# VH-VL binders against q9gzu0: the designs that were tried, part 23

Target 1, 229 residues: q9gzu0
Amino acid sequence: MGDPNSRKKQALNRLRAQLRKKKESLADQFDFKMYIAFVFKEKKKKSALFEVSEVIPVMTNNYEENILKGVRDSSYSLESSLELLQKDVVQLHAPRYQSMRRDVIGCTQEMDFILWPRNDIEKIVCLLFSRWKESDEPFRPVQAKFEFHHGDYEKQFLHVLSRKDKTGIVVNNPNQSVFLFIDRQHLQTPKNKATIFKLCSICLYLPQEQLTHWAVGTIEDHLRPYMPE
Below, E stands for the ipSAE of ESMFold2; O stands for the ipSAE of OpenDDE; V2 stands for 0.75 times the mean of E and O plus 0.25 times the DockQ between their complexes.

## First folded at step 10 (VH-VL; framework fv_lutikizumab)

Design k5 (at its last look DockQ between E and O 0.03; V2 from the best seeds 0.00; counts 0 for: pae E 12.8 > 2, placed apart)
Fold by OpenDDE, look of step 10:
Structure k5 (fold): chain C 229 residues (1-229), chain A 124 residues (1-124), chain B 107 residues (1-107)
Amino acid sequence: as target 1 above (229 residues)
Amino acid sequence: EVQLVESGGGVVQPGRSLRLSCSASGFTFSNYGMSWVRQAPGKGLEWVAYISRSGSYIYYPDSVQGRFTISRDNSKNTLFLQMDSLRPEDTGVYFCARTYWDETGFRGYYFDYWGQGTPVTVSS
Amino acid sequence: DIQMTQSPSSLSASVGDRVTITCRASQSIRSYLTWYQQTPGKAPKLLIYAASSLQSGVPSRFSGSGSGTDYTFTISSLQPEDIATYYCQQSYKTPYTFGQGTKLQIT
């Protein structure tokens, strides 16, 4: 039989065909790892790096009702929701994340998950890695860019700030690949009332066909820029 | 019980080739990455090669890159090391080692089971 | 490449003694450190992985600690069967490298 790569490609095609027939998600055939880096504007300040406890892949079709509910509740735009519903997109949910373990990889700076009002963050970067399920092979970086710049989500926060009736908020980056689930909280101080936006969870959106598109390098290679020396 | 048995060692002249084999038993061979580690006489340990479960990922140190080729036949539970252009500094005992991947880390490779080794001597 | 330096290269101790071996990496290896035992004429045996995790079946008298560049291997009470050469190995970055070894003898 041909080149290992060719064999893998053929196997993948067969799997896709089978999954299509069974209406199963290709994403279910993969294990995922995800990291979240908060990059600060100050270059001397090292990024805060977090590891996602569990990545939950969900096909958009399975979340249709939730998306529609979100639209009805004005949590995010109708246009964005419709676009996502029409595409064969995998949602990768990151409901929980924590500082990287000291006993395994080392310690990273911890931060609270308040995204606003603060202006010290330049961007949020999500790094996604995957491998075939039940494989002991290394995780490979998914060839996709997941970045959300401060200016982009702040703009959306300010817009929502004027709407006092909403507590749960979803904001997304311009290319609609990163969705941030935000909780709005009102803090009463003796002197002033303040509103804060706290990050609750993250969801990445990836076309299903890109699940097998891997970039070069290891997890270490891709995390190195965000890790403390 | 996990067992790894190396074979194929011997005495060869510089520039010649040698093929080592490792027979695995007592575990599902196709579920584990494998490595070769060598030990020069009276010296320490040196990692030589790694191959992943399916063979999709292979790594070498610079010392053997381009000269050594690691491969596996999962249907026969066998690991191979093709050694070409052998040098005197390649002399030593070659161990086959089952390689475990720590999924919580970046590159958490360590060797949880070892064979008894096969001796390789490169001399003129 | 990451260089691993063990200290001491050799040591002698009495049965029941506490034995400590140190391994230093040329750069941070972030707890990706493994300890092996090799008795004369035999293959290495895994003792500790991830700097402090004891391999199944290994006696509890063996332990490991450390972070960053500095790691320590300890035998709480030396036994006659512990006569061996001990090696540290970093698994942080390829090529995976070993320390030069520590030869442990019993007085």
Scores: ipSAE 0.016, ipTM 0.556, lowest interface PAE 7.9, mean pLDDT 83
Fold by ESMFold2, look of step 10:
Structure k5 (fold): chain C 229 residues (1-229), chain A 124 residues (1-124), chain B 107 residues (1-107)
Amino acid sequence: as target 1 above (229 residues)
Amino acid sequence: EVQLVESGGGVVQPGRSLRLSCSASGFTFSNYGMSWVRQAPGKGLEWVAYISRSGSYIYYPDSVQGRFTISRDNSKNTLFLQMDSLRPEDTGVYFCARTYWDETGFRGYYFDYWGQGTPVTVSS
Amino acid sequence: DIQMTQSPSSLSASVGDRVTITCRASQSIRSYLTWYQQTPGKAPKLLIYAASSLQSGVPSRFSGSGSGTDYTFTISSLQPEDIATYYCQQSYKTPYTFGQGTKLQIT
């Protein structure tokens, strides 16, 4: 007789197989909420917190052309991209996000965030929540770590600066769970030309099995460290 | 200094009810999730209930689902556990525990402060 | 549920000895593991979280390591005050389960 954990694992695998035959992903069976926190080095400064307007789940093979194009354009390494493509991984794309500052009732403003040149950010933290689609239950935090420390993305930006002028790049954190889609822009001032790197969107990568692994607590519980008081 | 003080334990017959209380001090109670953890005599620990800081999310394992009700009153810094339909296997020491997670990421959940525990005995 | 198996169930060691306790999970828990100390007649005390991170105020003789399904807890030089039962706990998947405990005695 199978134990409850073994039966749940087998049920998940059967669902995954059924979804492949229907050309659907396991991620399409979930609703998502995602938040992005830019954590500042100064301990007194509250994080800049953003809510993702729509989380778009994509199977890895639906985005393979864009990943391979990024490798061909030298945006990220071929070996790390091929390793990730070989995993049973869901991509959670966050193309647009808005500030959690709710000072104006009914106003929603989507923003791009400048990541370089600056030295006041410690890290980027993504907070992911899910529930079964069409469920009345509350969203629960997905038990996975999504952090991208400043030093890790700055090193990649500095390497890009030495290349021929390309406007779009993709960089990833060391454990390849967070991918930043970056726009390289040139700003003119009366005195000089400045190059900036602006965050356009974020993509989270996680194994499909993690979609039902929830931590305790609510969205409120997990956002509290990052919310303005 | 974080302090958690449980009360309301005792000796009861099977099928009866008990209500446990936990008074919190030394921290902002409304900023933390809270749990109850029990320990049967001579045995290990079992997580039996969790409530988020606002009370909007509650968790029970299957062993107590439908029999136990966790609640909190943030205005009084008090956590509660209503235990109905008590069984002999519910016998143990019940601890009130503050539930913590890594504030810069998700490194799991753990119990960083515990009360002294209140004994509950369910026997005929 | 994820089963947590501690080994040994009990052990005796002398002051100054290196002590190692193991904890095995029935599936990968990705370092979502904590270690608690419970001295007789007292509440448990958090020692280590995230497999290897020491809680504030915990002596440096305590350490944790491991990944995947296999984790270890080490006391580098056993002290008389370390007499206790030690528990591991996974926090990867609810219900967050504990090991059965390891009783540590000093000879």
Scores: ipSAE 0.006, ipTM 0.486, lowest interface PAE 12.8, mean pLDDT 79
ESMFold2 (binder alone), look of step 10: mean pLDDT 91; pTM 0.922

## First folded at step 11 (VH-VL; framework fv_lutikizumab)

Design m1 (at its last look DockQ between E and O 0.07; V2 from the best seeds 0.00; counts 0 for: pae O 12.4 > 2, placed apart)
Fold by ESMFold2, look of step 11:
Structure m1 (fold): chain C 229 residues (1-229), chain A 124 residues (1-124), chain B 107 residues (1-107)
Amino acid sequence: as target 1 above (229 residues)
Amino acid sequence: EVQLVESGGGVVQPGRSLRLSCSASGFTFSDYGMSWVRQAPGKGLEWVAYISRSGSYIYYPDSVKGRFTISRDNSKNTLFLQMDSLRPEDTGVYFCARTYWDETGYRGYYFDYWGQGTPVTVSS
Amino acid sequence: DIQMTQSPSSLSASVGDRVTITCRASQSISSYLTWYQQTPGKAPKLLIYAASSLQSGVPSRFSGSGSGTDYTFTISSLQPEDIATYYCQQSYSHPYTFGQGTKLQIT
């Protein structure tokens, strides 16, 4: 039985099964550590450094909904959709982060970090480390660069500011390796009303094949440029 | 001084089993991961099993996965290798080795102390 | 798995000669490379870790260098006791694989 709608439904079902199968993840074999450094423009000022409380890996690719949408809309052939599935991406979610000011006894607090309006930050740097799960091996730096320069995210914030009021915003750096989840808030004071953009969480996008590619050095070596001492 | 002494090797027919032991002394056994490394006659080295210091992480290459079982008893300072369904290609000298890693992570993992090895021959 | 290829497979040299052994990885291993010496009938002995760092008690005539995929091991002045097979090993990713070995003989 060769109904065109039946053939399309069967092709979509095969594509969905293939996408689900690819969610089986090498990332399940790793432990992660992540740090976030806000690098200031003033060279003498040390970075504001944060440790991510829990790194949550997700293999849901940012391509899945776009691929399925493209096939439904006849924008992609089945062969082209299969070629897109060769790019596996790990999402590494950092929903909560804490200041590295643990040198103050009994004072570790979760903080929301204001990104705009301010002009003192040069860039956001994320430092990602991994090891085989429960191996007792040291964490090693993942061989990838995660930077989001101030000019890149400010440009996006200014476009958002000129639009209708929305509370949740996602922006990415040019190479699409760092995604910032931003809360848009309106600060009311007796003097004036102001809009701020507050960082709520960060997500790193990393090709799955990069999980076994490490650079040289330790967590301590890589944190040292951002440490207060 | 670090000492590693293997025992339990021998001559067996294909399909049979052997259990190797490695007795450790001269260091705190429970602070180190341990490995088994084998060497076929006149051939190079092949890593065949790793166990972490607590035993919570165990890794095997595909060549022995499902047939070999590494274990440890930290109270007796002893490492074990249970070898089942032995094949002629499993013939060789089996070394136990202490896995070194440093607290800084810079050096990676390597085998800093080795036992003398115990021979295993699998032949018809 | 990362393949480690040593060259040459064997070599002969005279006492006092400079000896060089190479090791190539099938992908970059970021200097996570170790060199071992195995004298006949004995267990391997660690010589060099992290591509270039000499293990305590190892004579200074032994050295290592390299990065990425290409690494070298050098004996600056060969001694009679250096007769052995030499192995490289990567510790970049599991399984931590060895090269096939280089047998060094003295003429």
Scores: ipSAE 0.007, ipTM 0.542, lowest interface PAE 9.6, mean pLDDT 78
Fold by OpenDDE, look of step 11:
Structure m1 (fold): chain C 229 residues (1-229), chain A 124 residues (1-124), chain B 107 residues (1-107)
Amino acid sequence: as target 1 above (229 residues)
Amino acid sequence: EVQLVESGGGVVQPGRSLRLSCSASGFTFSDYGMSWVRQAPGKGLEWVAYISRSGSYIYYPDSVKGRFTISRDNSKNTLFLQMDSLRPEDTGVYFCARTYWDETGYRGYYFDYWGQGTPVTVSS
Amino acid sequence: DIQMTQSPSSLSASVGDRVTITCRASQSISSYLTWYQQTPGKAPKLLIYAASSLQSGVPSRFSGSGSGTDYTFTISSLQPEDIATYYCQQSYSHPYTFGQGTKLQIT
């Protein structure tokens, strides 16, 4: 029999397995905060910063079919998808967000959610913070990089443009940590029909083992680069 | 009994590369994160790399980021540290350490087992 | 990064003495503190984790306490085999950092 620490680890693994069977996640033991920054190419332009209203953790296995659908739609590779499905990964959904602009109360305008066509965005950055539910500790930054560069999602948008009958689109960054749920809309202009891609929601992929991998700093420290002066 | 045995240390010139290995036994290697910790001569301990159980997550301090690469082969129960662009300040004993994380109890990373270390000397 | 300040840097005591080492973090680490023992030429050994939890197999003369930023390591009755350098380490966040160490000698 292993040392006490090994036994504890095994017990934790069993717990995780049980939670998985119940469609629960270790993530359920955490409180989350998430922020989304749209970083513009023009450095003088302040980032658009949003606070997620609610972070919803979901185990990846609960969305197996959706993941496989994405593979079928050539949104991401089968190999990477299978790897994700085999991993103890939690999805952190961000269905709603609010502007952190002091001058704007409530939800952002629809135009703020348009990702294409536009070329002024450099990247989307998501900042994730967490703490144990039982603790009174401050939120800590999860040490994971969640970035989605404009070039990467534009490439996918262009690919989707060639396809007919796709309303709900999911695109992901190269390392499959950030997933954007996109709504395809057709706008009638006086001159022609235009297609736009509107951001509906964001989902972060995080292995459960990373839930406690925290970086140094406060929420404010990490938001500072994206906050309006 | 948990055993960690480091190898691959030696004397190298600045700018050169060295690859360290750590052979693990006495436990299920794939169930644990692993770290490298170094100790300069007569100095304290410095964490230099971490790799998760599956290898999916890797962390470095700024002091070695971009130069060192940690990896593992779970099928061989072996941990690796590729050290590139070595500097004199990288001189020291490099320890392989099993990294334990108790999410139900302690909820922090600590190193519960260490190897004896392998010496690395970077000098002109 | 979180800085760990360990004191004293060196300590001499007699067999049977009570020995105390302190470690201060630059910010609160919420008891995510670990103590290690390293004898000359040997690998570090885990003694205390979670600030006060004794590792299995470690003698009961070793103990740890503290909270927030301030932590203490204690040997209730110093033994000859306790000659070593002791290190604290914060396990709160990356990068994990160690104290400078305390070299313990027997007079």
Scores: ipSAE 0.000, ipTM 0.501, lowest interface PAE 12.4, mean pLDDT 83
ESMFold2 (binder alone), look of step 11: mean pLDDT 92; pTM 0.940

Design m2 (at its last look DockQ between E and O 0.04; V2 from the best seeds 0.00; counts 0 for: pae O 6.1 > 2, placed apart)
Fold by ESMFold2, look of step 11:
Structure m2 (fold): chain C 229 residues (1-229), chain A 124 residues (1-124), chain B 107 residues (1-107)
Amino acid sequence: as target 1 above (229 residues)
Amino acid sequence: EVQLVESGGGVVQPGRSLRLSCSASGFTFSDYHMSWVRQAPGKGLEWVAYISRSGSYIYYPDSVKGRFTISRDNSKNTLFLQMDSLRPEDTGVYFCARTYWDETGYRGYYFDYWGQGTPVTVSS
Amino acid sequence: DIQMTQSPSSLSASVGDRVTITCRASQSISSYLTWYQQTPGKAPKLLIYAASSLQSGVPSRFSGSGSGTDYTFTISSLQPEDIATYYCQQSYSHPYTFGQGTKLQIT
């Protein structure tokens, strides 16, 4: 047919094919900024807010093999992850962060945040912004929601505890937009042994179509509810 | 009640400067973004400047970029527009507009309250 | 820049008529569209934001609809006090741009 919307979709598909042929993703054509807020249950308590120092975009196929090789026994989260891997998606990996607190001098560190056992976190919120690479336009929020509520990841952690002693796990939120890479550690104190789950990295899954769909607002506007001040 | 009062308009020669002020009352000025919008005689509306609540984000259209400077003093509840290198096409009424952003909703920015405007004439 | 085209540029209608004004954006603006009313000699007044949300204190005879690039403003039953120029404005992307306006008269 000759309608403009059908030709627009065909043109986009041809671009995607060219990018795959070059071994480039559409995501490589964008700059990203990402922020991570750990929102506490206590209403008065300020969020722990972090800026991701480097957002690493990955095409689904490469990440697909790494997930399957690295995962041993997270059946629930693995099955959810496998369903997402069959889609045309971009993975946005956040291995390192910088604290937004003013009393921390701007160093970069790997993610090292205890998620369990603890009772004070309500949810993890990721804020993703993008723009075309090489543009001088401001960053805009990507039109997607990235939240992972405490109850949702705790259920997965409890299920993993009942199975086997394994160290590396991947869990995802219900809408499969946020993936947490978790290190399972056994701490031994003089009195007892305890299992903790530490966050190693976060990956955001974004349908490739969403890369060009922006909402409005500045980074300042979107961060304000989570600012430490 | 929200009030925005513009001042500083007048008649000037091309190439000269004017500084407009907008005095705000009836709301917490530092919580709101602000904009300037102009209207040439008998013509439509044109947005000419935006400043975020903290002053950290400032935007202009190409028609005034490099000539106009928006600023704010949150301690005095005052918005400013410094207009340099004025041209006859800058003639019009200049409105101060409160620019609303809902932190809990993604409904965009909109100008929910306007001043009555201050006239600027750039002639001969 | 996003161009906003209003249609018609002017119209006349009788009290009680249904009035429709359209606004087309040069690209999708994802419902970040406002409608303003400006009576002669006065500042603009916000009527509708987010394409379809009615501002507090605005009579229910005013409404808005649309998505993507195409938006519509409607007065369900025209009143004498509705004589004004109406503007659409996008807030999706800087520079914020207005339509050229629609002058509404009663004849």
Scores: ipSAE 0.291, ipTM 0.670, lowest interface PAE 4.3, mean pLDDT 81
Fold by OpenDDE, look of step 11:
Structure m2 (fold): chain C 229 residues (1-229), chain A 124 residues (1-124), chain B 107 residues (1-107)
Amino acid sequence: as target 1 above (229 residues)
Amino acid sequence: EVQLVESGGGVVQPGRSLRLSCSASGFTFSDYHMSWVRQAPGKGLEWVAYISRSGSYIYYPDSVKGRFTISRDNSKNTLFLQMDSLRPEDTGVYFCARTYWDETGYRGYYFDYWGQGTPVTVSS
Amino acid sequence: DIQMTQSPSSLSASVGDRVTITCRASQSISSYLTWYQQTPGKAPKLLIYAASSLQSGVPSRFSGSGSGTDYTFTISSLQPEDIATYYCQQSYSHPYTFGQGTKLQIT
């Protein structure tokens, strides 16, 4: 008989297979917490940290059209997208988030975040935590890296700018783990018309097999680097 | 009303063992993490052990790691601290404390209710 | 380990006085600070968590402030029942550590 870890893995795989047959997701067996940090290039500037109100797990096939839209918009390649769609991946949607900044008026309000034009952001970091449903245990950090660097999404924004009549835009990081749903807005200034890209929601892509891959530490431990002093 | 009552303290020689108990009432014991905190005579407080609601997660400081064992019986609303290889520096009042964690990481961990404590004296 | 230093170690004040206790951490603890009250022969009591949040049922005369490494606990108007030792505690990183305590007496 295989080592305990191998047995656990096999059991999990069997469970996943059963769930697929039922058109269910392993993610449905978990509670999730998610935080979003906007890390600024200026080291002295504290990160803008947001807590996601609700994390919604969805199977990848439910949002196939959104992914393909990104392909159509040349935000990412068809080949990579098809590969992603074929994977047993769960989408973790963050439709709403709130600022954790106590010093900011209205920090309890849900807000969209302007991503462009601006050059002060280094990267977007998403921290995902989970636990088994009905568990009495603390949330544990999911052992996955969710980062989207400014250079990567700006490149995509600039490409989109060259296209007319685009409102709902989806951009993704190079490893296709973080998807940003962007609203393109035209603002009239006294001098000129300006285009801005506003973040509406975030979606994390995670292979279902990684749902039980936890790192060590508490939510606090992992938020610490992004927390205000 | 939330109540925590420690018991099992006493005088023991170095190297001996002692088992402390904490009886909880006035709240759903299984819904809360628990901790032990001790206070040496005339000194401040020292966190000694943490146990999660189900008991699956346990943490110790280096000062007691390998010697102390925290456990709980949710069916009996009781928290335990098995203390082995006791040392004179382990002397003090031992408190059980209900440990709050808001799951946001913003407020941190704190002890919202404490017992009266049980005295432990380790002396030759 | 993070060291917590309280000041003063002891103080005496009159009823009605404003009392201030400070707690300094050896490093930034990002407001992960809690204040406790311990009266002689009684269980410690939670007063303030997250540096400035008042625990339910605690009188409004108690308050906390601070950020980074420096934190302050204040009693706006000292009452006879406030005679106790007060402790700060950080929950920024394990092991969680306490200040040495401040013994408050009434003159």
Scores: ipSAE 0.018, ipTM 0.550, lowest interface PAE 6.1, mean pLDDT 84
ESMFold2 (binder alone), look of step 11: mean pLDDT 90; pTM 0.914

